# Ledger of designs, part 100: miniprotein binders against p81326

Target 1, 226 residues: p81326
Amino acid sequence: MLHFGGFIMEINHISKILEKEREEYIRNKVEEYLKQGFSKDDAVNKANQSWRTYIGHRIQDVIYNLLKKFLKDSGLKVTTDKALNNRNLPEELDKVKRLIAINYGEYLFLPDADVIVYKVENNDIKIIAIISVKNSFRERRFETTYWKLKLKESPVTSHIKVFLATPDKDNEISYKCPNGKPKKMRIILEYELDGIYFLKEDFEETEKAKHFGKIVEDIIEISKKL
Short names: E, the ipSAE of ESMFold2; O, the ipSAE of OpenDDE; V2, 0.75 times the mean of E and O plus 0.25 times the DockQ between their complexes.

## First folded at step 11 (miniprotein)

Design W9 (at its last look DockQ between E and O 0.75; V2 from the best seeds 0.00; counts 0 for: pae E 2.1 > 1.5)
Fold by OpenDDE base, look of step 11:
Structure W9 (fold): chain B 226 residues (1-226), chain A 83 residues (1-83)
Amino acid sequence: as target 1 above (226 residues)
Amino acid sequence: SEEEKKIEELLLKALKLLFEALELAEKGDYEEAIKKLEEAVKLLEEALKIAKELGNEELIKRVEELLKDVKELIEEIKEKLEE
């Protein structure tokens, strides 16, 4: 088992690494939008919005790649909701897709599942965990919680662990009661989710709130009980 | 210190390459992944040199651990390339 102990600890710097690319990214996007006929102010605003989307995807990709690598030796597989958004899926992924689907009566919909961890045993698929990756909580603060609650409503999906992974750059959920004032979002997310994993050092650790470095071990442990 | 900042800069550059290498490896581009990791090793070795010159045991340990991980990853990818 490649204990990338050093590398896991360095994940704390992911936001800083990506932030170094921001200036160049923004400059290029501003130029692009100016060429499209937008005003300078509009171009800057659009560039900033584009950056937020871009950096979110980059963090998600990093987490996906790390989990896929670290879980491989344990016989666990990793996919994404994006990979499931195809009409023609391999049988394995089609089964995965069906096993995470939420019933809305006449319709089945997939939860937001940035990363899906599953096990294949004797052609049977067991979904182990869904990891939602959030760079910031400015939008859709409780979306992951909603999906967790929906997954709990069915015996087919109730066992699926839902985790949140975040660098929490703006310290929105890093502490439960900073300065004696409860952070509603941290408290609710921690209560409703199976775990929160921080890509940073400065946070309040609890049973459910841990450093991202613990997520691999936790997933493996869960997989053994399934 | 200025030297500590330099070490941090080198670490960040190396980590960037590491993340890119992982992505490349997942796509099956093992040769390019190895190239990036080898570059990362060079950066980390430079960082280690500076850390040793400073006598900062914490930084030394941090860089050495990362170097170990990167080298192990190179060997893992090389094995895949031979398959």
Scores: ipSAE 0.462, ipTM 0.778, lowest interface PAE 1.3, mean pLDDT 91
Fold by ESMFold2, look of step 11:
Structure W9 (fold): chain B 226 residues (1-226), chain A 83 residues (1-83)
Amino acid sequence: as target 1 above (226 residues)
Amino acid sequence: SEEEKKIEELLLKALKLLFEALELAEKGDYEEAIKKLEEAVKLLEEALKIAKELGNEELIKRVEELLKDVKELIEEIKEKLEE
């Protein structure tokens, strides 16, 4: 197997790389919104909201491309929730979609999954893991945990690992008990999810909370046990 | 220090090019991916030179490992381009 020490561990610097773009991005967006007729205050607020969306998608794209590159030699395939939401899916992806959908009676919904890892064996598809990518925990901080619990309710989906990948720039979940007080969000996320993978160096490492560079090895090991 | 600040800047620029090249290679844009990776090599070689002048063994090792990985990726993409 290929060892993933070098550049995959450098993803820990993704927030620093992207943050250098922030000032120019905000300036350009403010000018764009001003030309649309927004007040200066509204333009600034909209530009900051745009930045948060942009940086989140940039991080997700990097994660997707890294996983796709480093998992392919192990026979593992990678897709995204965006790809699965197309109406006219190729047969393979249509099967992936059906295998992760949650049943709500008359309705089927996909869990909150940014990246999905699966394998194909003898024309059958086995879902290995879903990875939720979160840049911050301002909104819907426990949505990933909810989907893990729903997947656990059915024997068809209970094997699917649910991971969270985050730079956690603001240290919202980096430590379990800062200043001696339990951090509710970190404790609950670590308890309920199969793993948290940090895109930075400074956090409290545990059996479930690891550097992102370990995720490829972990996924490969899990796939061998299925 | 000013030298350490320069090394970090060079490393971050090289990493940005590396991630962009991976995206390009996924799309099949192999020639542009190689161009970005070759630029990253130049930045890493400059960072390595400064790290050697400082005598920082851990930084030297880190840059050398990254440089090796980027060069291997260039060769992988060149093979795909020739197919």
Scores: ipSAE 0.521, ipTM 0.815, lowest interface PAE 2.1, mean pLDDT 87
ESMFold2 (binder alone), look of step 11: mean pLDDT 87; pTM 0.844

Design X1 (at its last look DockQ between E and O 0.81; V2 from the best seeds 0.00; counts 0 for: pae E 3.3 > 1.5)
Fold by OpenDDE base, look of step 13:
Structure X1 (fold): chain B 226 residues (1-226), chain A 101 residues (1-101)
Amino acid sequence: as target 1 above (226 residues)
Amino acid sequence: GPEEILEEAEKLLEEAYKLIREARKLAEKGDPESLEKALKLLEKAIELLRKAIELIQKALDQGVPEELRKKLERAFILAEWLLEFAKWLLEYIKRELEKQK
């Protein structure tokens, strides 16, 4: 029996491979900011911040592309919040946008949705899942949880599964109770979200906390119930 | 039969995985020679994975007992994952090679 875990381990290295660009990226950005008149310390800080954004987008893009390809074979479609932020949307995407929108009274806003998974059946669109991709949890630690809770408030969106995908580089949420001490962030995220998918091996596996390799299967299973 | 196809597919997956792993390690070195070697390994891995997918699909199309179907579907998903990763890594390596020219 092919250990599914062993084969999917290679996905864990995506982040590692991309991180190799860090030194060069930082060096180049530091030089750029120095030329702009920033101090050395400010340049370094800005470069590091820029890198976090850059690497985050790169990981998101990889995950999006992987999911898009995998889910296509199952007849499922994917999009992003960015793709929905257009004035001229195709009818299908306009419907998707409306089906994930959160009501704030006079305004409708979209949740942060790095990946949106939906199906089209008989010209009807069913939103299946929203996946948030986070490389680190330094900022907006519970943002994904916020959106999950907001989606739950409406019968239109309450069925939408919200997943978190992360390499969790800093081991912020990899374990519930490391050294016997509960990690608030892991516990809350796991409780509030429908699943956490790790692009790493060293994490505490639970019913909701799984390796990223299982996400496609889980999404397909959910899609069959809708 | 379908069981034999599954076994063959699993063997292909194992071989492909080994190649991908080696290619990844080479890609991590980042030198042109290592990158070129990694490309060759990934091309072979992709070929094996495509073959595995075809075999699995063939077995699924024959109609199989539920238990075997589940195994085939799992193997299919795994094959697709490895394939997409290999393709991603391949494109990464190509980009890196172009940067070094």
Scores: ipSAE 0.304, ipTM 0.664, lowest interface PAE 1.6, mean pLDDT 89
Fold by ESMFold2, look of step 11:
Structure X1 (fold): chain B 226 residues (1-226), chain A 101 residues (1-101)
Amino acid sequence: as target 1 above (226 residues)
Amino acid sequence: GPEEILEEAEKLLEEAYKLIREARKLAEKGDPESLEKALKLLEKAIELLRKAIELIQKALDQGVPEELRKKLERAFILAEWLLEFAKWLLEYIKRELEKQK
C-alpha cells in the first residue's frame, strides 16, 4: 500500500524540475533584450519578469490538464483566462466570461482568473470556482485576495470560490509562524481565500490549507450544492 | 478473485512508483545519459500503470463487495494520477533531449 494519503507525492516536484530551466532561460532572454537596445539592468529585470510569467504558465497548464481530466466524469468543465481572451468565443465560453466579470460603474473587467471551473445544466452555466496559480510571491502578493473581495461585493458573483494553487517555491506561505513570528502573507491569504492548495509536502495543513490532491474532491462537493 | 486482482494491481503500482521516483531523480541530474535512462524507466512505468488500470477495471466490472469496490476505486484514482505525472515527465525529458540536438 502506498503512503500518499489520497494524493500523489511526485506531482509536488513539478516546480523543482521546472526551476532547473531558470538560468538558461534568463541568460537567453537577457541576450534577446540586449539586442533590442535595453541596458543590462533593464534586460535583467525584463528577463526575470518574463521567467515568472513563463513558469507560471507551465504550472497552470499542468493544473488545467489534471482538473479537466479528473472533473470530466462529474459533469464539470474547465477553461482558462487565455481561452476566454480569444476572439470569436463560442457561446458557452462567452457566457462564462460574462459570468465572472466585475462591474466598475460604466466598465466591466475580468478578474485575473487562471483556471475556471464551471457547470452546465439545461444550457445554464454556473461558475463554481476560479483558481489562481502562483509559483512564488515575489510580486502581486495579495492580488488573488483583491479579486475575491471584489467577487464578494456582488450577489451574482459572491458564490464563486477563489482558490490559490501553489508550489510556494520560496516558502513564503507554507507556515503560519515559521520562526515563532506570524507570517503576514500566509495569515491574510488563508483568512480571505476559500482555500490554498499546496504542490509541496512541507507546509502547515489547516481547514483551508491542503494538499493539492484534495482540490478535486472539494470542487466536486461544492458543485453538488449549486 | 477480486481481492487477488487488487493485490496484483497494488504491486504494479508500487513498482511503477519506484520507477517514476528514480526517473525523476535522474531527470533532476539533467545530463544526457541520465535523461536517456529516465526515459526508459518512464516507458516501463507507463506500461505497468496501464496494466494495473486494466486489472482494476476488470475487477470493478465483475461486481464486488462495497469495501473492496472502494479500495479498487482508490487504486484506480492513484494509478491515473501516477500515469498523468509519468506522461508529463516523459514529455519534459523528450523536450530536454531535443534541446541537446
Scores: ipSAE 0.467, ipTM 0.769, lowest interface PAE 2.5, mean pLDDT 86
ESMFold2 (binder alone), look of step 11: mean pLDDT 88; pTM 0.883
OpenDDE base, look of step 11: ipSAE 0.290; ipTM 0.659
ESMFold2, look of step 13: ipSAE 0.337; ipTM 0.677
ESMFold2 (binder alone), look of step 13: mean pLDDT 88; pTM 0.882

Design X10 (at its last look DockQ between E and O 0.01; V2 from the best seeds 0.00; counts 0 for: pae E 13.9 > 1.5, placed apart)
Fold by ESMFold2, look of step 11:
Structure X10 (fold): chain B 226 residues (1-226), chain A 104 residues (1-104)
Amino acid sequence: as target 1 above (226 residues)
Amino acid sequence: SEEEKKIEELLEKADELLKKAEELLEEAEELAKKGDYEEAIKKLEEAVELLKEAVKLLEEALKIAKELGNERLAILAEWLLEFVEWLLEYVERLIEEIKKKLEE
């Protein structure tokens, strides 16, 4: 909690650094695609798509590392969907994977669960929260809400909180419409999810829509109730 | 109004199709857990057809709501349409992943 202002400023600083990297990243990717034989226009479009994926992974990495740092002394552990897809899973992570996956026989389907917070008590794993990281809402807008609905249908997983973390750079859900009405996508996400955490300074705050710096306190409080 | 009741009937029918599709997804999940991948795919393909029909009903509901200037019903129809379209894409991807497993 004492790191609230510093935490938000650091995340905004990281976003500014990553934005400065965008021009260099896109130049390099355009050169790569041109070498593969794409036209200039196609190479630029592909490079921009590649950047959107890259920036999303970078933001996920920042969130993972910060949560791991701030939750360590509260007895909470953090992992990622990338770590859970490793072939050589330790027993602990294998249990985490099985507790959040939709089981289709030998195929485990992990929907958009970028960062997972859990605890270990008496050799048991308790999943506390799943954080979905979205840089933009142009694609896969409602995958996170589907995952929440799926988890809610089982008494074993119905306690799992599903959060959305986003810089929302294009202001798709940050502000009300000019006529004062909330945007449709904001209404749906806020209703269906357990919380939205913004990686930016300004947005329409509500009980569920908060600065990202509040997520640590919220997760700790939830873990104490479980 | 009579037109607003028509929109509500279209939304209700689409919701019924969505419910049936979701039941098929649950059945497919259980079949896949048992290793019955071909039967799971058949259930998912049935869900796809129901979702496609729901899209058509929701597109009609949205069109009528916009023509009436009924913003509330247009927002509801649009929200459900976007959800069903996303779910349709999700199910189609799931079918392709299970088909890959079947080839092994």
Scores: ipSAE 0.000, ipTM 0.227, lowest interface PAE 13.9, mean pLDDT 79
Fold by OpenDDE base, look of step 11:
Structure X10 (fold): chain B 226 residues (1-226), chain A 104 residues (1-104)
Amino acid sequence: as target 1 above (226 residues)
Amino acid sequence: SEEEKKIEELLEKADELLKKAEELLEEAEELAKKGDYEEAIKKLEEAVELLKEAVKLLEEALKIAKELGNERLAILAEWLLEFVEWLLEYVERLIEEIKKKLEE
């Protein structure tokens, strides 16, 4: 939770509000899948999977727009991996794409980068941070960690900070050792990543695990050191 | 400083209004689930007024913070302002959606 005196930042309500669409979304999708000939159980399962994808994108879009707005005054720019997956890129974005690419010998591939923060100085681009946005950890639990490790392997990308932003709705990584039992995922993610930012109040705060409200300040501070 | 205290007070007041608006939103959603759309709209309209007031407070806080060159307070004010504006738009859209349902 972001505290400032008696003030508490309520940014975590964004995810809650977005999830209010779930019931209607699920109902409509179930009906759609039933019409396609799926069983009730299959329709429900497919609808839930569709929702996970949908809400994940919605949260990502919100975070992207917020970061873009709040970092603009600091002269920082924001893009996404989706924007980089175009055949014809502006020169600036083409440079960004090349500066985050991971070398696999004969091939270069991009890490998963929901949000990319960079600055332009003297016509040179410096990548500051990559932010992975995850609504839940049901799938690809350590994918962000993999990309962080791969980025560290090159002097071109080793400086890039990798952050995870999540509401952690299922409380999978909110605490390190709840009831004395280590949460392996929290421990590994916190150790390997440069930071975890929670879009919720109920979590164990550490030097690397913070409320999402701190991310703008942290990114600006990092940008000044590059 | 006295100005910083004023900013903090404005942020706190805005946060209180936001919390009240969110409570009203939750009540409205429960009413809508029960089919009480008219009462739901009333709650949402009340929430809109609270959020509009919160926007004014946050704009003032942001202005003062920028004038003082206090980056930290400016960032906080801006974060909350963006959220409240977003929520306001959401609630207004929700009202319109419920109104459409009443017309069907």
Scores: ipSAE 0.015, ipTM 0.327, lowest interface PAE 7.3, mean pLDDT 86
ESMFold2 (binder alone), look of step 11: mean pLDDT 89; pTM 0.882

Design X11 (at its last look DockQ between E and O 0.41; V2 from the best seeds 0.00; counts 0 for: pae E 13.9 > 1.5)
Fold by ESMFold2, look of step 11:
Structure X11 (fold): chain B 226 residues (1-226), chain A 104 residues (1-104)
Amino acid sequence: as target 1 above (226 residues)
Amino acid sequence: SEEEKKIEELLEKAYELLWKAEELLEEAEELAKKGDYEEAIKKLEEAVELLKEAVKLLEEALKIAKELGNERLAILAEWLLEFVEWLLEYVERLIEEIKKKLEE
């Protein structure tokens, strides 16, 4: 059976299209900061920082909305860490929050998970996967692997798949050994995580490192094994 | 089945249209960088027509997949349809931007 290879390519274009909006975004933000009285140099620095925050949240929102819509006919539900930090949580989401919480003795902490996929089976909630969305790796480079290790420590969370979704524009993790030199971050992330999904075309594809377009089929396959 | 083969044919055709549209978009961006705005617009307008045809094919594929009860193919068709509609809006915005620059 043919897997329709073009689907994978079209999904990866979302990241490229969002990056083409960068120039206009930066121009508008510089103009805003100049009107506020910042120097040209400060305005440019602030605009670039604003873009990095914006693009990360933008990509997360796109992923959330697409997964929510794409998975609903498969009986899978999607939520976010932001939604789980809301006060007055509905009982269903409160159970999701408790099922992914990490126990530090007398304290419970929520993993830094951007998007959570789960299913409901006779009032029993099963967490399928969490997806961490990272636009860059300049900070908190191994946070996602830390949370995977913590989830593996408990029998109630050890089944949870941890995925990373990234455009990786600067090629920080796109290849294992660029120019013959091993990239420790790529090697560690691929070893520790259940999957890395790239929002671009140019990367070293492996069993765990895939085009983002495969994520929905992978999640559905995993959910059927539960 | 014969219906699943029809869905696959529609998806394959839609993919070919999308690939061609992306090639036209890349060509248009190169032309615009050279200052060849009229030719860039022509390429983008061709891409719009290809994307509109892809929407029609994907809507048909989704309809057949739902009638067949094939959830995997329905999800795939809907996912691709949403992407194509987003890309179509992007290309149309780009055409308007280049036309504005050309008239200046």
Scores: ipSAE 0.000, ipTM 0.188, lowest interface PAE 13.9, mean pLDDT 78
Fold by OpenDDE base, look of step 11:
Structure X11 (fold): chain B 226 residues (1-226), chain A 104 residues (1-104)
Amino acid sequence: as target 1 above (226 residues)
Amino acid sequence: SEEEKKIEELLEKAYELLWKAEELLEEAEELAKKGDYEEAIKKLEEAVELLKEAVKLLEEALKIAKELGNERLAILAEWLLEFVEWLLEYVERLIEEIKKKLEE
């Protein structure tokens, strides 16, 4: 039987292909920053930072588009936190925004929600999942965990699943105990989140840590239970 | 079922084409790094043809899967189709970019 698992695993190439643009991107940005009067070292550092932001957004866009497409037939809808930042929201998105908001007493704030999956039934909106997309874990390593915990504190949001999607190119969370040493970040993220989905082959698979190819099925299954 | 086997065969064939296309893409990138842009474009054009064929196979697979009501196979076919279409677009853009470099 054909390695059906292998077909879905080809999504790993998206990250690899996008990373191939890095050298050219860095070169161009370095040149740009040099022209702005930065030192060579500063220009390189700024270029690398710019790349991290750039590639992160691209991966997020790819994931968003994929999920939007694959979840469409199931009647599920997809949006982003960016789309919710508009002052003039359609009624549907306004409801989505309110249903993911976290209460801080006098203020309501949105969690970081790169992708939001929801369904509409009889004009009622039900939030199914929030997906955080991380290309690397250099900054704010537990931010997604924080938002998950905050969402659990309210009966309005406690049902919302929080997933992390990552290529984990630096193998920061791919294994729990590489060489017998526990990876604190992997262990905590896997424990606190509802799932981690890898856009790569080389990772330790568990009940919660899966290949990204499983995310659509998992979301659909969750949606049926809500 | 016989129909499920047909879908799986189509998926397998599409995957094989995808794999070959990716190999060509890697070769093209190596050629481009060496400054052999013409040969790189040739490899990429070959990859485009393979990917176009893969799209056709996957569309057929998806159609059959939907007709059978096999959600699992439909999801797989759709997933792979989206990936191949994305890769196809990427390769086509890459060809255009290399061509622009040749004109400079």
Scores: ipSAE 0.019, ipTM 0.323, lowest interface PAE 6.5, mean pLDDT 85
ESMFold2 (binder alone), look of step 11: mean pLDDT 88; pTM 0.877

Design X12 (at its last look DockQ between E and O 0.19; V2 from the best seeds 0.00; counts 0 for: pae E 13.6 > 1.5, placed apart)
Fold by ESMFold2, look of step 11:
Structure X12 (fold): chain B 226 residues (1-226), chain A 80 residues (1-80)
Amino acid sequence: as target 1 above (226 residues)
Amino acid sequence: GPEEILEEAEELIEEARKLAEKGDPESLEKALKLLEKAIELIQKALDQGVPERLEILLEWAFEFAEWLLEYIERELEKQK
């Protein structure tokens, strides 16, 4: 299919570009930090941290744009947590924000939802899925599972699918039992989330752990049941 | 230079993709011509030699253009 085939090719294209750019990015950042007076070791650590943030935001933006492009003909709309945090929200997005909010008594907070997929029917909004984008699992290892559990606590949010999208280049969650040892993080994430979508080819595929190219078909299928 | 050639090829490919989405034979034939031009530009740039980073970008543009060209050819054959 033109949409599906183009989606996979664009993902692979972008991923390869970003990996090649990493070494140049790191070199430039190390030079910047050295000029600021940091030691070599500190400059390298800061540059690697900067890259992890940079690549995470780039992957999120790519995912947003690709999903928006490939879901539009199915009547599905896509937004981001950044768009929902704008001060002057359109009424449609204000409704989306309220429909994903987590209730903490007197306070309402947004989950850590990088990309949100929803549909609009007769001015009624139905949230389909939230996609959390993680480049690394060194920090906030189970943040996405926490938000899934919180969403399950309310009847108005319990239907929302929570997906994790990741390149997982360091194989932190790619396999359930690497070298014969259970990987606790992969096992818990797969159990608790509705799906894990890998932006690479080399991982252990299961009913919940799939290539990211499958996510459009899965979201459309879910939307038909809601 | 090769960066300008890549930019031109990417613009041709994007226009071809939009035409292919329309799906009518006239648009599909226009898309084919744009893709053939893009492939020619990319191949010319690769033949001249380019930095490794730019080679990767050109290779992926070529792969996508080839895929889209094959898709369009199949669609035109169906409508024949």
Scores: ipSAE 0.000, ipTM 0.200, lowest interface PAE 13.6, mean pLDDT 80
Fold by OpenDDE base, look of step 11:
Structure X12 (fold): chain B 226 residues (1-226), chain A 80 residues (1-80)
Amino acid sequence: as target 1 above (226 residues)
Amino acid sequence: GPEEILEEAEELIEEARKLAEKGDPESLEKALKLLEKAIELIQKALDQGVPERLEILLEWAFEFAEWLLEYIERELEKQK
């Protein structure tokens, strides 16, 4: 119980740990924006917006590093869309990039892919999963769903699992029907995506909605079937 | 490097967790020693300065180690 419990406890506290820097960050940003000539109210608003972006990136980095570490022993590799944006890619990453590309006729574009999990077997690359990391759903609520649907349209990419990882700090998708009212976003995301993984305990668990602690096992199991 | 320190700290924490699950005083005392070492390693890495990505992981490991340490201390106190 403690093994799984301990890991669960660690993940559940990630938001709290990351939020420790918020006060200092906001203070510094407010000062910066005031020096730029913004009003106090505007400076505060901009600082808060900046924080949201900043904390989002930090959570993404944590998840990336965790997945990279926990999947390493299984021989699985992890990269990011940012790593793929380089002009000069190693052969392996160039192949990864091509294998997640979506066809738009004359153009190929990459999906938003915060984390990409793949395996290399006999010089062949198989994409296993794309993980989208969202701290909040204020913007682009169904962006991940769009990419999942686009990936399904090609036999090259249709096998790629698309997961959402989130602490869901604002409880936007933690429950399907709180107080008997359906949460459209939760229902659609759960329906369209291959899984939602929560970095918290207070959520409605389903077959597709699980604690983040299960994502490693799920990815490993998927990888064995490819 | 700092990545190796994180790995070592995590191994120590994991072993401490396993020992804590046994719940006997000897295991709990051993777990405490492992956690103290892990915390020391983490703190040393943080003090030296590490990339942001690693810093976050170290802080996470640190917080968990402290939490587990406090838990074990409480359990030991109950057994006195």
Scores: ipSAE 0.021, ipTM 0.408, lowest interface PAE 4.2, mean pLDDT 87
ESMFold2 (binder alone), look of step 11: mean pLDDT 85; pTM 0.824

